# Ledger of designs, part 39: VH-VL binders against p56860

Target 1, 255 residues: p56860
Amino acid sequence: MMTAEVRTPEQGGGPLTTEPRAPRSAPGHADASAPAFGPETDPRDIIRWALAAHPDLLMPSAFNLNGVVLLDLAAQAGYRGEVVFVDTGYHFPETLATRDRLESRYPELTFVTLNAGASPDDGQTPPDLYASDPDACCAARKVDPLQRYLKEQGPSALLNARSRDQASTRADIPFVEEGGARRRVNPLAHWTREQLEAYAAEHDLPVNPLYFDGFLSIGCWPCTRAVKPGEDARAGRWAGKGKTECGLWQGENKL
Key: E = the ipSAE of ESMFold2; O = the ipSAE of OpenDDE; V2 = 0.75 times the mean of E and O plus 0.25 times the DockQ between their complexes.

## First folded at step 17 (VH-VL; framework fv_barzolvolimab)

Design c54 (at its last look DockQ between E and O 0.42; V2 from the best seeds 0.59)
Fold by OpenDDE, look of step 17:
Structure c54 (fold): chain C 255 residues (1-255), chain A 119 residues (1-119), chain B 107 residues (1-107)
Amino acid sequence: as target 1 above (255 residues)
Amino acid sequence: QVQLVQSGAEVKKPGASVKLSCKASGYTFTNYYINWVRQAPGKGLEWIARINPYSGNTYYNEKFKGRATLTADKSTSTAYMQLSSLRSEDTAVYFCARHGKSGWDLDYWGQGTTVTVSS
Amino acid sequence: DIVMTQSPSSLSASVGDRVTITCKASQGISSYVAWYQQKPGKAPKALIYYASYLQSGVPDRFTGSGSGTDFTLTISSLQPEDFADYFCQQYDSYPLTFGGGTKVEIK
């Protein structure tokens, strides 16, 4: 285990505010043409369906708990496509290490890291953009690189690790979303955090060690903190900024 | 335009080593795995190994483990394969090839490098 | 290792002919099969991926079919430029393995 220096959220972020979070955005539209999956449906069956319907399926991931679980299930289901990760330049060392561990564990998957060599000092964004304008920071360092790659690759669908239990803003995520540039498949839509944790433990999956320190949702270190008992899993994301999502799954430019 | 351009023909003695190069262009080098495949005269294709050019992560055919070594130089967008302890059976055309966008199909190939091992 | 048994090893055909090449996998491999064309002294060219999907720029006279263990490449009407070697490949699991090849020759 690489003894990477633990980066604390307090080192990068400005003072936290008590500003309320943005209201829940409307969930994606369920694709009525998709099979009638239910909470009892094995996620692997959903993935198998997705692979049959969309052989060019790609899987974006930030290697959170959900992502790690999905990755394992996808491999079991026969996924042999890309795991697409965006290096924002602000990831925790533990996140990057988790990526590396996963790549070693799953040689059957193709790990793609966008924005290779990204650095806070790379001149792509002002050094304090994450504090002054988190939306702009996420747009430049995460959303735009991913969108460009997806536009280039042109997948007909994405395999996503989102679940209803991740946040209030995701409470109504369907198994298959339509609209936008492509379909979105959410095999873990109905899995609870407890189920995810149990699965990860049972299969000894390489979960980001920060998860066990209360980082239930992990992004860039300036915008991620551990959550307190009783808080929403994503309360530690952009805390005090009124932001709840990175922008990948919302609005006119959703993936 | 995606291109993989390989180094020139090699002639080696048994027991020697050879290092082949594969220069990529026309795409982001670190976004696609590179494979090495060989074809002996009059024989079929044999997969050797693959590398992630970004991380340097490699996976080898068991047949070549310990003898083949893959590396990649991101600064020059070049993949390398070193094959050691050469024997006559290693005489073949060696190809580099890129993974497809959603699988382990090989969508672009180098022109091949002929390696001849003879006493 | 998964063995891909390709047949025939060679065939003779005329321009305009329908040509069929088959590959049989030693075990079920879903649809993770690719087909390639190779001309003498040239790099292989990808034709088909995921058993039945055409690579970009490949003429639609090439069709791939099959799932599980039996796979087929068909050229509906052979053209002069189609005389070449053809190979199947599985990518269900490592190591990647190829068929023995089929040489399509002019009759």
Scores: ipSAE 0.497, ipTM 0.803, lowest interface PAE 1.3, mean pLDDT 90
Fold by ESMFold2, look of step 17:
Structure c54 (fold): chain C 255 residues (1-255), chain A 119 residues (1-119), chain B 107 residues (1-107)
Amino acid sequence: as target 1 above (255 residues)
Amino acid sequence: QVQLVQSGAEVKKPGASVKLSCKASGYTFTNYYINWVRQAPGKGLEWIARINPYSGNTYYNEKFKGRATLTADKSTSTAYMQLSSLRSEDTAVYFCARHGKSGWDLDYWGQGTTVTVSS
Amino acid sequence: DIVMTQSPSSLSASVGDRVTITCKASQGISSYVAWYQQKPGKAPKALIYYASYLQSGVPDRFTGSGSGTDFTLTISSLQPEDFADYFCQQYDSYPLTFGGGTKVEIK
């Protein structure tokens, strides 16, 4: 069964879009108010608006399914800016390979890898800190390098890959978050995992191969496992440690 | 303070090769792509190629593929461009420049290296 | 390759004059235009990115405008230090390409 809405004619042809005038100087964030976006809004329209209002926009990514889909949508929408990845030294080889495939596929984007130490054996954190104090491990190897970079760059907005379907802590994420050090834009806020999977398959995106082995939320190898049938997508993150979010999404330093 | 310091002037004969350097300071070298751009005497600017110093990933203007080779040395924060099979029309000032805030705008430039190719 | 056609190739002006330089792209490039100032024997200096955003430290007498294919750099009141060559650059697609330049000379 195939169902589709019938499109009705409009005066003056197809949809008209107006790109807002860029600010003359660099305020804390643009004066342009966000349009009223809805659950059916094409994420590319949200990205086009964000870019026009914030040409210094940055995209943090760990190259999970959401991030890979967002990256492709952003490239289609005309994004040419930075995709920022933090190499904690604890990433799966598959994650690093996914990053390299994405860099090759999207030469129009600027890929930035922040290197907090690059190796578990670098002496920057105690051995097994990921097990004994995962909050401290995350702070030292992931949060601090990214926050330092964001302070140096001072972007007026971030392009984030979060969606409401990822976790209960994300159930109310809006398309645009005001406040804090910068505006935060979540073009995929209303997309489901099913929609993300369908998009990635349709466009033959280089998805981390661990995703197909049940690793639905991929972080550092010591803190990530495959999820069991019926579990939340993030249940494999910090299993048994009482942690559900990285410090990047909590507190004063929230992305 | 961001600075890109380039190697000294070169005089070459046709058919030779030249290798130019661009040493970065005042920022994290591996966080910014390095672009190479040249300017022939009395002419406009021509983009050659760019490299990601972190990954070594490159992209070349088709006009220079096979003759230009970009490399980067993370330990010395130095980018290199080698140009082979030199011709008289390769006489130019060669600049390095890093990527800017919105993509491939070029926000900081080296002082340039003059390459003269003559019989 | 996207051709950036810059006009005029040269102009003469006095201190205090309003100066307008245009670039036309051979295809739509959204707002992916940068503008540069270059003095004799020197590297280009970035003035504007994304058609209209001023680089840090650039005086607000420099104004960029346009989108799509037609772009303008305006100097509202020319100062002695503004006599230089000016170039536009597109960065929508590879290869990056520059306008032919505009020499702004003292009358």
Scores: ipSAE 0.787, ipTM 0.910, lowest interface PAE 0.9, mean pLDDT 85
ESMFold2 (binder alone), look of step 17: mean pLDDT 92; pTM 0.933

Design c55 (at its last look DockQ between E and O 0.33; V2 from the best seeds 0.68)
Fold by ESMFold2, look of step 20:
Structure c55 (fold): chain C 255 residues (1-255), chain A 119 residues (1-119), chain B 107 residues (1-107)
Amino acid sequence: as target 1 above (255 residues)
Amino acid sequence: QVQLVQSGAEVKKPGASVKLSCKASGYTFTNYYINWVRQAPGKGLEWIARINPYSGNTYYNEKFKGRATLTADKSTSTAYMQLSSLRSEDTAVYFCARHGKSGWDLDYWGQGTTVTVSS
Amino acid sequence: DIVMTQSPSSLSASVGDRVTITCKASQGISSYVAWYQQKPGKAPKALIYYASYLQSGVPDRFTGSGSGTDFTLTISSLQPEDFADYFCQQYNSYPLTFGGGTKVEIK
């Protein structure tokens, strides 16, 4: 009967008002266009923009050097969301220990480990599939668990640690990639390995100790070796098997 | 679909301890932090602590540190909170809740467990 | 600890009314605010996260706004099921803290 706007007396701020209806949450693509970022743009400004546009964004990570640096920058930029790691059952113990150190150091982040309880003998794949068909192994133990989680969560964006300096296959990565099910944000796109190493040393970040033994790109222990002087950082991945990228970076559901 | 089902009401004397449970279903238990929040009669909500059920990593509100202990049992998808050295001001409804889309928001809550501390 | 000052503590309204509830943070918290509805004897229900984003299944008559220190929950046309207590929560910093609540009663 009565039309009434219920307001309380103001206390210490501007007048209390009724705002226009906010748009509904956007589990998919946000409306805001990406700003014009450049090679000298502070990655934290890119992360702050991504957060404001996509408060549901997720950060997948395998805790390599790039990922550890991004994680620190994201924490500084105000990220409180998920850092998502897939346990394949074939990670180096050093990788799992690095994850645990990061969780301890960053209580402000939310650490999610998918495929919990994974081990080489858990029956998820036939014995030695990593050797005979590494694409099928990655599909079953890494790609499928992550894609299932992303479908369930429906984030409108991902925060990825890729940089142009990592490999020739990544030389043209933009700060923001459109298309697919979600936007992909690469705040470190223009950082060099030297900049990443300097940052990690300056901030005493918990980097995977295998990095210092020449493992410049670390995946599962059966498919990873130290790189030789002068080799590409990813040369140690799937050596002698004709595979250069994980399926996570391929196809319609790429990260 | 997502459910957090909590243990039944408790009546305790001052100085005792209580252990509350929170059983999860309808989602992967180890993918979500569990928070504990209480509400005294006629009062607001007070955050106690949270746990990562995968790793067992915890973070406590300083007001409860030393009295509250969080654990999780992955095999039964159950989180626990033990509160020791109970006193009358601990009389409250205790809720468990899981983390949401921003990581620290709480998207699903248990039904609550009433703990009464009296002589 | 970040103090969330919520007002009013109580209000009376009729079905169809527009109601507005405010929270003021004791320091800047960006947009790290969630809103909850709680009915007597029940658990809180999540409504809003990140100041203005609706939780899944929440009707669009609920809107959230604000950033920094001043935040608002608005119900554009109050329904019978909306008579409840409402709480804001900040999640910028540990410990997580809640507003004192607003009881929305039928006139």
Scores: ipSAE 0.802, ipTM 0.909, lowest interface PAE 0.9, mean pLDDT 86
Fold by OpenDDE, look of step 18:
Structure c55 (fold): chain C 255 residues (1-255), chain A 119 residues (1-119), chain B 107 residues (1-107)
Amino acid sequence: as target 1 above (255 residues)
Amino acid sequence: QVQLVQSGAEVKKPGASVKLSCKASGYTFTNYYINWVRQAPGKGLEWIARINPYSGNTYYNEKFKGRATLTADKSTSTAYMQLSSLRSEDTAVYFCARHGKSGWDLDYWGQGTTVTVSS
Amino acid sequence: DIVMTQSPSSLSASVGDRVTITCKASQGISSYVAWYQQKPGKAPKALIYYASYLQSGVPDRFTGSGSGTDFTLTISSLQPEDFADYFCQQYNSYPLTFGGGTKVEIK
């Protein structure tokens, strides 16, 4: 009767390496000179104010759900300026197709695609840089092209599709941010994901089809996966890399 | 310096086609839409169409739909306009122009190409 | 199509004069108006965008004003090089449309 000693596997509770919480990019300071917008303020009114104050306003976009909704609202509000997209060379075909659909739907807007012709083999970065150094990859393929263009254009403000529901790091974004190189306007600051989805459905907006496959935040294909139910919308971005942002909103590269 | 240099003068018969070129320099060609505008002798300006050189997306004045075709060659930074079924009324100076800072204002213009349609 | 009614069609002025040109849109177009100067045999030169903003390198004697339907280009003190044709343009909606032009001639 050989008593098989059931070796209880020591659950080596390895210390939960608290992944260093990406430094909370200090929420942009609310611009006290801006009108007192509230949660019930129509985003279109915010956009109209922004246009009046900043006729050179530009709209960076990655054509996520928020971006698509903002485009529609901006067009309705009378925006006729540039929608600025960066081709990293690593975008999903669905993202590029979404851009094309939007350009067709909103002919009154000027769609600008930076870094045109970018590809994994274009020599801008080593082919495996996205894996070995995602920060360097994003800097070279996304941030630098955008920053160069913004420096050239010199807009006094940006129209951003940021909302508080997008990430914990965005929980306190104001409608209007001051500081840095230019003012940032966030008309969708208080819109929830549910509101955005409802609006997009109601207006039959061309949302990236990957969104419906669980890609709640879409970037480059090597650094984007679908999220599981209950995960943060951005959990699929740079998963396992300890990176949470592309660098556009942090440090010296802050837009 | 931003420059748009257009092709030379054209003389065509009614019913013929003409293809004009507009070579851009001094900026990233694919970052800006190219518009085409014409001006008949002693007349005002008339907008024809625009193209996004990056995507090839075009939008036409209804008046020119089916007759005007815009294209762009990224490798040479050159925009083209073909106008078919030419009429005497198409006699004009044709300009290419870049979109500006606030939308569809036109900040830089080519020198113009004279197209004469005569029997 | 949005019609831009430009007035006057022509005017005579002297160096140093204040010149005013108006454009009226057939419907509200916010501030999406541009102004151009054109000299004989030359392409239009952009002067003003978004109703009141000067293009780079344009002298400050040129001023644009207006919103909605009524727009004005003013030259505060006419210079010899300012004798030319002037055009307004709307770019609120397609098709883009231009005013009929104003010829500024020497008196």
Scores: ipSAE 0.902, ipTM 0.943, lowest interface PAE 0.5, mean pLDDT 93
ESMFold2, look of step 17: ipSAE 0.801; ipTM 0.913
ESMFold2 (binder alone), look of step 17: mean pLDDT 93; pTM 0.941
OpenDDE, look of step 17: ipSAE 0.890; ipTM 0.940
ESMFold2, look of step 18: ipSAE 0.789; ipTM 0.904
ESMFold2 (binder alone), look of step 18: mean pLDDT 93; pTM 0.936
ESMFold2 (binder alone), look of step 20: mean pLDDT 93; pTM 0.942
OpenDDE, look of step 20: ipSAE 0.898; ipTM 0.944
ESMFold2, look of step 21: ipSAE 0.689; ipTM 0.869
ESMFold2 (binder alone), look of step 21: mean pLDDT 93; pTM 0.943
OpenDDE, look of step 21: ipSAE 0.902; ipTM 0.944

Design c56 (at its last look DockQ between E and O 0.37; V2 from the best seeds 0.70)
Fold by OpenDDE, look of step 17:
Structure c56 (fold): chain C 255 residues (1-255), chain A 119 residues (1-119), chain B 107 residues (1-107)
Amino acid sequence: as target 1 above (255 residues)
Amino acid sequence: QVQLVQSGAEVKKPGASVKLSCKASGYTFTNYYINWVRQAPGKGLEWIARINPYSGNTYYNEKFKGRATLTADKSTSTAYMQLSSLRSEDTAVYFCARHGKSGWDLDYWGQGTTVTVSS
Amino acid sequence: DIVMTQSPSSLSASVGDRVTITCKASQGISNYVAWYQQKPGKAPKALIYYASYLQSGVPDRFTGSGSGTDFTLTISSLQPEDFADYFCQQYYSYPLTFGGGTKVEIK
């Protein structure tokens, strides 16, 4: 009765180094032709410069705290262009409501929502794509629609709400980025979260209520959770998926 | 090619209502605001209101508040303007127009609809 | 409301002439001015946006200039097809408002 020693296969599963792959996208090179802005420069002055240089300027937004602050500052600075939002079909109701509140508060701005009628069941992507392949999901539902629209509109520059305090991957964001299809202007590059919160409170801005529930960075509901005290603001984005960005600012599809 | 095609001429009595249509084509209807502007005979242009076809958000010239109502049908890519309590002074050509590249400039216009209010 | 004072209300010119139309805003409106051409029985046609930028397909003989309160539309060399009405518009704030118009007639 030869006892067949069941050789338990050593699952040499090497530790999946979940080291977040450093976003390959080199921070956009600072545009040397832009004015020398500094940390003390009023964002409104940066916006005024951008408007003068780029009258076809567009403002992509997901209406996070920094986006809402930028929107107010831009309006004050004299921006009257488009605020471009992509309806992925997976946004929180609170995000959509925030958009609506902003549109009502700032009638001088043109709020454009792409992917009209998008829904989880619209056949645009497999129902579980957000779980099985978040990159593909973001590409299809967010990046591609936005890129298509930007290609159609052909703006010479974008007004962005990115700041160095948002993530480690944004630590070196300049005020003006060159390279790619167009310039990127980041008036809030040096604003801290505290400054943003203070400004929003002072001006009674319609911030997404989820922010106060710990959703410090808000995207699609399947890929967004509240962060714990002490966590990075973006730790709640694609948690456990090794993804830190939606792809808008990386690779060949960089805005 | 971007086109805005408006409904035909209307003749109304004072106190009546009129509903005009503006059918858009050649672009994504929900991506652009539709404005309504009128021009009385031999007069200048007067802005009435605008609508976001996606959200249904509207903004009205105070002069027309309560009388003008804008709506949009996404399924047919058609914007509508209803004007109630018509007066002789409402006799004009009414235009729909799309917002433009830099904000509320108007880059494409409908051909206009003549509304005549007469007793 | 922002008032756009347009001048002149009418002018007579010949083919080849330089034509200048002005609009003055009642307050500062940065560069948020558009210019339109309108022919009899037709809808306005957009010419200029943001004070000085040509709409697509508009001939370069049309030039917009100005900022703040004073704006100008210039036709460097008037062509036969340019005889029309012209309007300025501000879109800095609501309500959107237009100039009174300028009729460019053949001399």
Scores: ipSAE 0.898, ipTM 0.943, lowest interface PAE 0.5, mean pLDDT 93
Fold by ESMFold2, look of step 17:
Structure c56 (fold): chain C 255 residues (1-255), chain A 119 residues (1-119), chain B 107 residues (1-107)
Amino acid sequence: as target 1 above (255 residues)
Amino acid sequence: QVQLVQSGAEVKKPGASVKLSCKASGYTFTNYYINWVRQAPGKGLEWIARINPYSGNTYYNEKFKGRATLTADKSTSTAYMQLSSLRSEDTAVYFCARHGKSGWDLDYWGQGTTVTVSS
Amino acid sequence: DIVMTQSPSSLSASVGDRVTITCKASQGISNYVAWYQQKPGKAPKALIYYASYLQSGVPDRFTGSGSGTDFTLTISSLQPEDFADYFCQQYYSYPLTFGGGTKVEIK
């Protein structure tokens, strides 16, 4: 309805009155500080803020309970971007089925599976590396593919599903982490496992069925067991290996 | 360098089918959805459908459901669109394009394939 | 379907001119608008995403603005290579839809 405007060079006018403000050429990155979020802040408001500040926002996911809940909240908040999953070759069939159900349920999202075609016998790592050196196995099959993709894509922020209730190592996770190559946003930082379960049940979310068999933190089948009564949710990860966090949450490669 | 290279021009009679190809290079084919968009002579752009080359998951514009079929071959990094029951109104240039940074913005496009439907 | 009404359908301009092209969505679509340039016989080239963010390699004389229903593409100081067709596209909901286009011609 509104017509285009044309001006000739002869009409003059200083740069402040005749020139449009130049757009930024990089991926969207807001200069504004994050709002003061609190324990009662709706995660959808945090996601809406993150998206407005970072339209290139990217969501890594392993489709655990936290990740499935975050995905639904993000879709509600208007997220249209990528949900990025790494195929290590060692995922439970139930995890792969959950990914497929989520893709069908959320056609408005873009689902990316990295390291496609991975299998235990694909030669990416020695056959028993997951047992003998789980850090090297994780680095080769999970961390490296994801970090290559993140470097290629260059997102200014990530949406992460971490919450303080998941483990003692996560007790101090803020809503927004600054520094590094990109901002990291944890909209579920203050949600409890009970709140996550209630949300998933209320909205009939496609949760990995192994969760209901006591697999409260699901990684690859060689490094995951059901938790025992009284253990924290991540006690089933790398049991007997002396490992408590994936390399994605540690050091230079931290998401 | 990201490239989407499409198959050559097609001339078809009404009622026939056509199968168009879109070969990707310079990026990991299975990481990006492929969209199909057409442009009739002297007209604007019309979105047809999209496919996830990894999973085969598709979503179709209702106008093309039942006539358009999207497939992808991971081993050749090639997406396909078949359009059946062709009519003169299907005469257009058909483009493939991949999804972009904020979702369904389309950041790279193929060169287009001209399909002419004439009796 | 969300209708994207683009205006004008054509315009004539000289090198160095400032031009403005508008798109109006039939409903609120937040900032989910992309802009494309298309030269004769060529595929569209992505210019802008999320209403105002410049695609890599696109000159900064292109600016996008707007939110909700009303969006603009502005070309400051028009260059010879900018004579082309321009299209907006919404990606708020399926089906993806495009504006009718604006032909920018040499005056």
Scores: ipSAE 0.735, ipTM 0.891, lowest interface PAE 1.4, mean pLDDT 85
ESMFold2 (binder alone), look of step 17: mean pLDDT 92; pTM 0.938

